# VHH binders against 1-(5-phosphoribosyl)-5-[(5-phosphoribosylamino)methylideneamino] imidazole-4-carboxamide isomerase 1 (hisA1): the designs that were tried, part 6

Target 1, 247 residues: 1-(5-phosphoribosyl)-5-[(5-phosphoribosylamino)methylideneamino] imidazole-4-carboxamide isomerase 1 (hisA1), of Ruegeria sp. (q1ght0)
Amino acid sequence: MMIYPTMELLDGRCVTLDKGNLDAPMIWHVDPVETAKGFAEAGAEWMHLTDFNALQGDSSNQDLVEELIRTAGLPIQLGGGIRSREQAEFWIEKGVGRVVIGTMAAYDPAAVAELAKYYPDQVVLAVDVWQGQVMTEGWRKSGAWTPEAFVKAFGNAPFAGILVTDIDSDMSDLDAQLGLISGLAEQAHSPVIASGVVRSKDDISRLKYLPNISGALVGRALFNKTITLEEAMETAQPNPEPVAEFL

## First folded at step 1 (VHH)

Design f05 (framework vhh_7ubx_2)
Fold by ESMFold2-Fast, scan of step 1:
Structure f05 (fold): chain B 247 residues (1-247), chain A 120 residues (1-120)
Amino acid sequence: as target 1 above (247 residues)
Amino acid sequence: QVQLVESGGGLVQPGGSLRLSCAASGFTFSEYWMTWVRQAPGKGPEWIATIYSGGSTMRDDSTKGRFTISRDNAKNTLYLQMTSLKPEDTALYYCAKYEVDYQSGTFDYRGPGTQVTVSS
């Protein structure tokens, strides 16, 4: 299972939000560019980057994100505020590895499936779940999406991954989070990446034994020093098979 | 850019009623999911109810018999009608605009809140 070290940006700074609260970010007093280079030096193959200003329609981090793409030394999966084909194409042309699409996919699944066909393995579908339903902005249709129906609506579109976040489950209900993610992975044709689950090495250990989970985002736990990136990657490695000793 | 201003809180006796309002500006209110959240002293935020852009609602089972969420898109205003208030309902109440693409966990933009105190 791949570990995605995760960096969240607000006003040019690395932050972590308590339950998504933009009014009270925990600011990590580190340099974003040097931190990303550190992820690459530690052996990470990908990183995840969320731009909270872009999520609010504010482009003030754009130059920093472009610098991260050019200099971090590993491919970046970028999320936050990408709600049009033009915005997605902008970042792909700037050299981002993947763009994460959520709201647009729920409103216009055909357009997002077409985007994935034009940019195979460069589009990630975000499935943000709250109280058993997929969360979307501007949703106007009667009947809410279940996570299963939402994923199924995209058929065989060539997504790089499906990023699953259970918004209203806290870490005290890990089994419910794992059940949701595992259930979606059974139905998905694209790799499933878990988000919002990893707080400790024990969470990684539980995830790696679930079939069809290809990776996990790790953010807060890296910045607050609960786990090192090296420890996370080691924990995520599959256990060696006994029969391999006879080779 | 986004502004949310809550009002209507205050001191009320057990069994009383209050209607909270949230005045929204800086975005196209009718197109966004809106929610009410409360935070009791020493506790984290607790979600109460969400109203979708299409008018459908999702409500916490423990309060849905007493609390009703509604919206008036012409006035850019969100409401929470509260009845049969209990001391346990004492909290700072705030409205929030849901932002999707919560790749790292729960995400909301919220106002400063309005205090509700249920005491005799």
Scores: ipSAE 0.014, ipTM 0.215, lowest interface PAE 7.6, mean pLDDT 80

Design f06 (framework vhh_h_nbbcii10_fgla)
Fold by ESMFold2-Fast, scan of step 1:
Structure f06 (fold): chain B 247 residues (1-247), chain A 125 residues (1-125)
Amino acid sequence: as target 1 above (247 residues)
Amino acid sequence: QVQLVESGGGLVQPGGSLRLSCAASGFTFSDYSSYALGWFRQAPGQGLEAVAAISYSGGDTYYADSVKGRFTISRDNSKNTLYLQMNSLRAEDTAVYYCAAWEYTLSEPSDYDYWGQGTLVTVSS
């Protein structure tokens, strides 16, 4: 299973949100560029980057995100504020490895499926779940998606992955989070990436035994130093199949 | 307190154009805000349908597949007003159109959604 060291940006700073609450972020007083370089030095194959200003239509982090793409030394999957084909193509042209699409997918699933076909292995579908419903600004009151129906709407489109976040459970109920992620993985044609699950090495150990889980985001636990990136990556490695010693 | 008031609805012939306006009070469009603005519609006997949305900065827009290329959403922060320019109107665009404001984030649900009273658009004859 791949570990995605995760960096979240708000007003040019690395932050962590409790249950996605933008009003009260935990601010980590570290340099974003040096932190990303540290992920590459530790041997991470990918990192995840979320731009919370871009979620609010604020492009103030754009230069920083472009610098991270250019200098981090590993491919980045970028989420936050990517809500049109034109915006997705902008970031792909800037050299981002993958774009993460959430709200646009709820408004126009056909366009997002088409985007994935045009950019195979470069589009990640985000599925943020709150109270059993997919979170989206366009569908909250009018026709909320269940997570299963939302994923099914995309058929076999060639997503690089499906990023699942259970916002309700944010660090409070691992069993509920694993149940949701496992259920979606059974319906999905694309590999599933777990978000908001990893608090410790034990969480990684549980995830790696679920079918069709290709990776996990690790953010808070790295920044608060509960686990090192090297420890996370080692824990995520597959166990070797038993081999007869007599061969 | 956020309040939204729609205007600009009316009767129009197929192929015609119409502009809807939504005046906001209780907050300013220029404030640093996690709120998006958008348009929803409800046709007779149908459920509520999302039509278009625009982010705080105006840099991000969304359109329902049924209206892409025909409708344009815009905002004027100096007038605290949201617009929907509707071109190439069809009979199936007949609906009550609602202006809405909601928290613009993938990471946090909002119970602070605000809705206008609606304005009727009829595309006929």
Scores: ipSAE 0.000, ipTM 0.150, lowest interface PAE 15.0, mean pLDDT 78

Design f07 (framework vhh_nb_b201)
Fold by ESMFold2-Fast, scan of step 1:
Structure f07 (fold): chain B 247 residues (1-247), chain A 119 residues (1-119)
Amino acid sequence: as target 1 above (247 residues)
Amino acid sequence: QVQLQESGGGLVQAGGSLRLSCAASGFTFSSYYMGWYRQAPGKEREFVATITSGGETYYADSVKGRFTISRDNAKNTVYLQMNSLKPEDTAVYYCAKFEYVDTGSYEYWGQGTQVTVSS
């Protein structure tokens, strides 16, 4: 299983939000570019990047994100505020490895499926789940999607991955998160990537044993030193392949 | 800028009721999910209730049937009606504006209002 070291940006700084609270971010006082280079130097194959200013329609991090794409030394999967084909293509043309689309996919699934066909293996479908429903910015349509129906609606569209986040906050537990992710992975045609699950090495170990999970995002635990990136990647390595047996 | 101001907390006896209010400004209130969290001393923040932009409501199991969340979009206000209060409901209650977007969620929190339920 692939570990995606995860960086979250707010006002040019690496942050972690307590339950998503933008008014009181935990600022890590590290340089984003040097941190991303550190992920590459540790041997990460991909990183995940979320731009919290872009989620608010604020482009102030754009130059920094472009610098990260040019200089990090590993491909970047970028999320946050990508709500049109033109925005997705802008980032792809800047050299981003993958764009993560969630809000747009809920409002215009046909357009996002088409985007995935034009850019095969460069579009990630974000499935943010709250109280059994797919959520976007203040879900504005009557008739919310279930995660299962939402994933199924995209059929065989060639997504690079489906990024599943259980955002039930203080009510979520690991067993419920693993149940959701496992259920979606069984029906999905694209690889499933878990988000919001990894708080320790034990979480990686449990997730690793689920079939059809291709990777996991690891953010807060890296910045607060609960786990090193090297430990995360080592823990995520497959068990030794079974030897062929003849009875 | 986003501002959330809670009111209505206080001291109440077990079995009593309180109504919390949250006055919101700085954003298009009707477009966002609003909710309530609580935090007891020395504990993590715990989800209490959410109301969607469309008016659907969701509750933590511990408060279901006792608490009712509602909203008044004309007044930019979300409410939490708390009935049959128990000592374990004692906490600071926070109003929250929710945003759930690609690969992350984020919330704005109010300053909180203290609810104390005596045995």
Scores: ipSAE 0.016, ipTM 0.263, lowest interface PAE 6.5, mean pLDDT 83

Design f08 (framework vhh_gocatamig_d2)
Fold by ESMFold2-Fast, scan of step 1:
Structure f08 (fold): chain B 247 residues (1-247), chain A 120 residues (1-120)
Amino acid sequence: as target 1 above (247 residues)
Amino acid sequence: EVQLVESGGGLVQPGGSLTLSCAASGRTFSDYALAWYRQAPGKKRELVAGITSGGSTVYMDSVKGRFTISRDNAKNSVYLQMNSLRAEDTAVYYCAAIDYEWSTGEYDYWGQGTLVTVSS
């Protein structure tokens, strides 16, 4: 499976949020462009980029994100503040590899399915799950959706991937997170990318055995030196001995 | 550094009421979804109630009609009004802040908890 080294930007700097706290981020003393080039040099095939200023409606990182797209040396999957077709098309036209759509998909699923059809393999559907239901005000008011039913509602729309996050599990319960992700992966037509589950190389080892898990985001663990990118990619490799006779 | 601090827990008789409060420090409180979770001894932590930045609510089925979540952005606070309390509501109650736009599972913020005991 593919490891997505994950970079998060706030006010032009690489940050890690303690429990989502935008008011007091841990700021890493690294250059974002050089860090992204380091991901490419280490052999990463893709990276994930989240723009926390854009998430808050602030475009101050736009020039930096454009520079990362041009110079990082690997394709970028970009999330944060992409809430309209016009914003998605802006980034696609700037050369981003993929746009990650979360809020827009929850409130206007038809528009997001249409976007995926116009830009096949360039749109990633973000699915945040809360108490077994897709997290959104609109979906809660229109009738509760299970993650499986929500994904199925997009039909055969050609998403590049489905980025799944379980936000209501006990933080220490990896098995519950893997159960959710595995269940969606078995039913999904698009590849599933795990988010929020990799804290050590052992978590990667568990994920790689699940069918149709195409990759995993690794952010905090890389920046706090819990694992190296090289170790993460090595651990994600298929077992070297098994020989499959059937497709 | 942002902190969530719960208060209002205590011992109450079955059928009684309690109001839990959670006070947050820091900016952008209004942008977060907020939730109450609980954990009883030997059990997994579970979502009790949540409220989005826009004010929409979600509830665990066993508390619907008994519990009400609300928020006051001017006071950086979220509340859980608990009515018709039952023995099975006994747990440590936790306040959490959640980003609804781009969650990676790593970004939930948790308070330290407040104990609610429902017993005669």
Scores: ipSAE 0.000, ipTM 0.209, lowest interface PAE 11.5, mean pLDDT 79

Design g01 (framework vhh_nb_b201)
Fold by ESMFold2-Fast, scan of step 1:
Structure g01 (fold): chain B 247 residues (1-247), chain A 119 residues (1-119)
Amino acid sequence: as target 1 above (247 residues)
Amino acid sequence: QVQLQESGGGLVQAGGSLRLSCAASGFTFSSYAMGWYRQAPGKEREFVATIYSGGSTYYADSVKGRFTISRDNAKNTVYLQMNSLKPEDTAVYYCAAQWYPSKLTYDYWGQGTQVTVSS
């Protein structure tokens, strides 16, 4: 399983939100560029980046995001405010590894499926869940989709991954989060990436036993130093295969 | 008078190499993303590689590590270096151009060049 060190930006600063609440960010007093370089130096293969200003239609982080793509030293999957194919291709042209699309996919699934076919390893479907509904517009608006119907609607579209976030479950309620993620992974054609699950090494250990889980985002736990990136990556490595003693 | 002209195709033994070139004219080459697609007999056109106007590259999984796309803006040319060729790489290879800030479909296509890889 791949660990994605996760950085979230608000007004040029690294933040963490409580249950997606943009009005109550926890601000981490670190330099975003140096932090991203630190992820690469620790050996991360990918990082996840969310631009919360872009979720609100505010492009004030654009120059910073372009700098991160250029200088971080690892591929970035970028989410937040990508709501047209022109915006998606703008970021692909700037060298982003993957674009994460949620709101556009809920409103125009055919266009997003076509984008995934054209860029088969560069589009990630975001499935943000609150009270049994897929949320849009940075988690501020309830959609018409259940998570199951939404994932099923894309059939065999070749997403690089499906990023599942349960935004209303308490992070301490791991069983509820794993149930949602596991259920969606069983229906998904593309590998699932878990978000909002990892609090400790034990959470990573539980995730890696679920079928069709390709990776996990780790954000808050890295910034509050509950787990190091090196510890997360080591824990996510495949277990030695059991040796069958008789059959 | 936009033109994309492919060259460098041919017959090659499995494990061999070929370098495809695509000479472009009639548009501002440096502003376009350039790509390679291929079409095997009886199949739909398949993406191979893209190089964007900013220089970033993306490859289909089937060719990663074997093929390298590059561009020379001074010569208005995009290249595809193909190493470790396999019989399943046999196809007509097409050069394509897409204007930045881009759309889902390519704006211009070449006529194609045949690559045949014998076992």
Scores: ipSAE 0.000, ipTM 0.087, lowest interface PAE 21.3, mean pLDDT 83

Design g02 (framework vhh_nb_b201)
Fold by ESMFold2-Fast, scan of step 1:
Structure g02 (fold): chain B 247 residues (1-247), chain A 119 residues (1-119)
Amino acid sequence: as target 1 above (247 residues)
Amino acid sequence: QVQLQESGGGLVQAGGSLRLSCAASGFTFSDYYMGWYRQAPGKEREFVATISSGGSTYYADSVKGRFTISRDNAKNTVYLQMNSLKPEDTAVYYCAKDFRSGWYEFDYWGQGTQVTVSS
């Protein structure tokens, strides 16, 4: 299972949101560029980057995101505010490894499926789940998709991954979160990446044993120092081979 | 404080046209998606159209080719041009500020404007 160290940006700063609340971010007093270089130095193969200003239509982080892409030393999958083919192609041309598409996929699934076919292994489908229904990164409407139906609607489109976030379940309801993610992983043709699940090494251990989950985002736990990136990656590795006894 | 005020509704005959307006205040209008939703009596509120900060537009299948959403960032106003109206378009139409995070607890809605299309 791959660990994706996760950085979230708001107003040029690394932040973490409590239950997604943009009005009350926890601000981490670290340099984003140095933090990303630290992820690469620790041996991470990919990082995840979310631009919360871009989610709100604000491009103020754009220069910082471009610097991260150039200097971090690992490929980045970028989410937040990518709502057109032109915006996706802008980031791909800037050298981003993957673009994460959420809202656009709900409003224009044909365009997103086409984008994935044109840029195979560079488009990630974001599936945000609230009360068993797919949210379009803002508005809930009558006739919302189930997560299963939404993923199935994209058929064989060659997504690099499907990023699943269960936003209304907390960790005391871990079985519900794992059931949703595992169920989607079983039916999806693309790799499934879990988001919003990892708060400790124990969560990684449990995800590791679920079939068809290819990776997990780890954000808050890295910034609050509950777990180091190296510990997270070690925990995600296969069990060591048993020591053979002689006689 | 976010405020959205719809206007332009009324009674029209089938095949007619109406233009709805939504005046917005209390936020940086140009940075946000804006949308239109509608609710017919006894039915759930449904999506009609949305327009991105950059001007990209998306429509419900039921209104494609008949309705056009547009915005004027200098006036902080979003519009819905409704052509070839049908009786089934009868509803209260709501303007919405679209929170693009998926995590906001509150949506900001206007008070609505009634559109009635005679058979």
Scores: ipSAE 0.000, ipTM 0.170, lowest interface PAE 11.4, mean pLDDT 81

Design g03 (framework vhh_gocatamig_d2)
Fold by ESMFold2-Fast, scan of step 1:
Structure g03 (fold): chain B 247 residues (1-247), chain A 119 residues (1-119)
Amino acid sequence: as target 1 above (247 residues)
Amino acid sequence: EVQLVESGGGLVQPGGSLTLSCAASGFTFSSYWLAWYRQAPGKKRELVAGITSGGSTVYMDSVKGRFTISRDNAKNSVYLQMNSLRAEDTAVYYCAARYGLSEYTFDYWGQGTLVTVSS
């Protein structure tokens, strides 16, 4: 399982939001560029980057994101405010490894499937689950979509990954979160990446036992130093071969 | 352009009632989680009440039984009925629309409406 060290940007700074509250971010007083280089130096294969200003239609982080793409030393999966083919193409042409599409998929699923076909293995589908249903404007009139039916609706579109977040569950209901993610991973044609689950090394250990989970985002736990990136990656490695006991 | 416009704030005596309204435009209202937040001078903005697209509600402990949040999707509006008001309810009240999406949340905010509870 791949660990995606996750960086979230607000006003040029690394932050963590408590359930998306942009008014009171936890600011991590570290340099974003040096932090991203640190992820590469630790041996991370990919990083996840979310631009909270772009989410609000504010391009003030654009130069910083372009600098991260050029200098981090690992490929970046970028989310936040990408709601059109033109915006996705802008970032792909700037050299981003992957674009994360959520809102656009909810609004225009056919356009997102076509985008994935035009840019194979460069588009990540974001799937957000609330009260057991997919949070999506595009399927409001079709009734309540299950996460499985929603993912299946995209068919064989060549997504680089499917990023799954359970919005209304928390760590007190870990078994339910793991059940959702595992169920989607079994049905998906694309790799499934878990988001919002990892708070400790134990969570990584539980995730890696689930079949067909390709990776997990780890953000807050790295910045608050609950785990190091090296510890996270080591924990995510396959179990060692069984050791035979001598009789 | 997305817009949230609050109304209904004002001066009220302790024990009184007010109804706040928030009119929304520029997005698909029925899909969004709607909330009322408040902020007193020198304090952090705090969640007062929320209502999901499906109509489920959440309230902060200090307002349970006194405040009621509701929505009208046909009118693109969310309401906060405030009963048995206390001096500590004095704050600027903000309407917010939220669409939870992956590792990030998409928040729209109104400009706020002042509620003063004073004799």
Scores: ipSAE 0.011, ipTM 0.196, lowest interface PAE 9.2, mean pLDDT 81

Design g04 (framework vhh_gocatamig_d2)
Fold by ESMFold2-Fast, scan of step 1:
Structure g04 (fold): chain B 247 residues (1-247), chain A 120 residues (1-120)
Amino acid sequence: as target 1 above (247 residues)
Amino acid sequence: EVQLVESGGGLVQPGGSLTLSCAASGRTFSDYALAWYRQAPGKKRELVAGIYSGGYTVYMDSVKGRFTISRDNAKNSVYLQMNSLRAEDTAVYYCAADFKYGLWSTYDYWGQGTLVTVSS
């Protein structure tokens, strides 16, 4: 399973949000560029980057994100505020490895499926689940999408991954998060990436045994030093297969 | 604060047309994703059409080819052109504006609604 060290930006700073509460971010007093270089130095193959200003329609982090893409030394999967083909293509042309699409996919699934076909393995579908329904930013029509129906709507579109977040579950409700992720992984034609589940090495150990889970985001636990990136990557490695010897 | 005001509802014969308008005030209009919802008595509110900042549109299946959503950023307005109206289209129509607040924090701005009645 691949570990994605995760950086979240608000007003040019690394932050962590509890359930997306922008009114009270935990601000980490670290340099974003040096932090990203540290992820590469530790041996991460990918990182995840969310731009919370862009999520709100504010482009003030754009120069910083472009610098991260140029200088981090690993490919970046970028989420936040990408709501058109033109915006997605802008970032792909700037050298981003993958774009993460959520709100656009709920409004225009056909356009996002087409985008994935045109840029195979460069588009990630975000599936944020709240009270059994797919969440879009500012659009929460009751019964609009179940997670299962939403994933099925994209058929065999060649997404690089499906990023699943259960936003109802708090940090103590891992079993509910794993149940949701496992259920979607059974239905998905693309690899599933878990978000919001890793608090400790034990969470990684439980997650890696689920079928069709290709990776997990690790954010808060790295910044609060509960786990090192090296520890996370080591824990995520598959158990050695038994040597098929007949004694 | 954001205010949405709908207009254009009324009584129309089956097969007729109406144009609904929604005027927005407050935040920069071009940053809004905008939608039309409707609610008939005893039913849940349902999405009729949406348009977001990249120009993409979405329609419920029963209105595709009959309804067209459009926006005019210079006038801070969104429109729903409704053609070939059916009795099943009778509902209160609501304008909604999306402000992208965060993955786990959402808010919706809604107008007060405008009644559309399709009847002989």
Scores: ipSAE 0.000, ipTM 0.151, lowest interface PAE 13.2, mean pLDDT 80

Design g05 (framework vhh_brivekimig_d4)
Fold by ESMFold2-Fast, scan of step 1:
Structure g05 (fold): chain B 247 residues (1-247), chain A 121 residues (1-121)
Amino acid sequence: as target 1 above (247 residues)
Amino acid sequence: EVQLVESGGGVVQPGGSLRLSCAASGFTFSSYAMSWVRQAPGKGPEWVSSISGSGSYTLYADSVKGRFTISRDNSKNTLYLQMNSLRPEDTALYYCAKSWYLPTSEYFDYSSQGTLVTVSS
């Protein structure tokens, strides 16, 4: 299982939001470029980057994101504000490893599947779940998309991964989060990446036993030093082959 | 159930001003970030501005920075958008939205009716 050290940017700074709340972002007083280089030096194969300003059409971080792509020393999976083929192609041409597509996929699944076909293994589908349904910007629908039906609708489109977030599970409902992600992994033709579940080494250990889980995002726990990146990657390594029980 | 009712739209000349309001109910208003989203004729939705639950933090699209001001009154469960120096390209249906910020996405729970703003000579 791959660990994705996760960096979130707001106004040029590394931040962490508690359940998406902008009221009091935790601002980590570190240099984003040096932090990303540190991820590469620790041996991370990929990092995840979210640009919160770009989610809201604010281009203030663009030069910083371009610098991160050029200088971090590892490939970047970029999320935040990518809502058109033109925007996706802009970042791919700048050398980003993967683009993450969320809301657009719910309203124009055919265009997103086509994008994945043109850029195989460079597009990640974000599946954000709230109260058992895929979030689609709150536009009125005659029927809600279930996560399973939504993933199935994309068939064999060649996504680099499916990034799953359960928005309404609190920290005490780890079993509910794991149940959701394992259920989706059974339907997915692409590898599944878990988001919002890793708080400790124990969470990584639980995730690696689930089939078709290819990786997990780790953000807050790295910045608050609950776990080091080295420890996270070590914990995520496959277990040695166990003694066969007469299989 | 979340209820959002927008008002304050109308017809104005370029350079004019309008103030939009959004009355919210069905959720703990002060606990959620709120946004304004607009949809111009023949175009997709475009995010305009956001404000944190407490009102301490605001964000603006580059196209409206310095011209629009977002604010909220948590005692009245009401969101506002003060629009100054209006331009023809600001012509759109404006929607009030409850917002979530996720590692890869921002999602909006908003009214489907909106309030129409037309900027024309």
Scores: ipSAE 0.013, ipTM 0.367, lowest interface PAE 7.5, mean pLDDT 81

Design g06 (framework vhh_brivekimig_d4)
Fold by ESMFold2-Fast, scan of step 1:
Structure g06 (fold): chain B 247 residues (1-247), chain A 121 residues (1-121)
Amino acid sequence: as target 1 above (247 residues)
Amino acid sequence: EVQLVESGGGVVQPGGSLRLSCAASGFTFSDYWMSWVRQAPGKGPEWVSSISSSGSTILYADSVKGRFTISRDNSKNTLYLQMNSLRPEDTALYYCARGLFYKDTSWYDSSSQGTLVTVSS
């Protein structure tokens, strides 16, 4: 299972927004570029990047994101504010490895499926779930989709991955999160990546035993030093296959 | 255009009650999670409570749990906050907001005037 070290940007800084409270984002006093280089040095194959300013329609992080793409030393999957084909194509042309698309896919699944066909393995479908429905617009709007129907609507479109976040369970219940993610992974034609699950090494250990889970995002736990990236990657390694003995 | 109009604030003594209302227009109210967000003098915005589009799922900040009750009337496009056992630290401008805001406040919209709640002896 692949570990995706995850960086969230607000006003040029690495942050974690805790419980949606704007009173004081948790600001990690680290340089974003050096932090991303650290992910590459530790052996990460990919990183996930969310631009909170872009999510609000604010392009002030654009130069920093472009610098991260050029200098981090690993491919980046970028989310936040990518709501049109033009915006997705802009980032693909700038050299981003993958673009993460959620809201656009809920409102125009045909257009997003076409985008995935024209940019195979460069589009990630975001599936944010609350109370059995796909959420859109930064979790503002309940969609008309169940997660299963939503994923099925894309058929065999060549997504690089499906990024699943169970918003409801993320607040308290790991087993419910694992049930949702595992169920979607069973029917998905693309690799499934778990988001909002990893709080400790134990969460990674549980995820790796689920069939068809290809990776997990790890953000807050890296920045608050609950686990190191090296520990996360080591924990995610598959167990050795059982040795067949014919004695 | 999206419009949210808050009302119901005022001055109350500690232990008192107030009921806030938010009249929503310009969007399909019944499709959206709705939240109450407050901003105390000299502080940034603090999430208070959220309610799902159907009204079946409700979330509260620990500071208000057991004292405040969020509700909605989709037929009237109106969000409510019943505030009981008010404390001086509840003093703030109260805003209603379109969205969940528990995990991501990037879509917080403070374009409305809000309604002022002052709790003083």
Scores: ipSAE 0.006, ipTM 0.369, lowest interface PAE 9.7, mean pLDDT 83

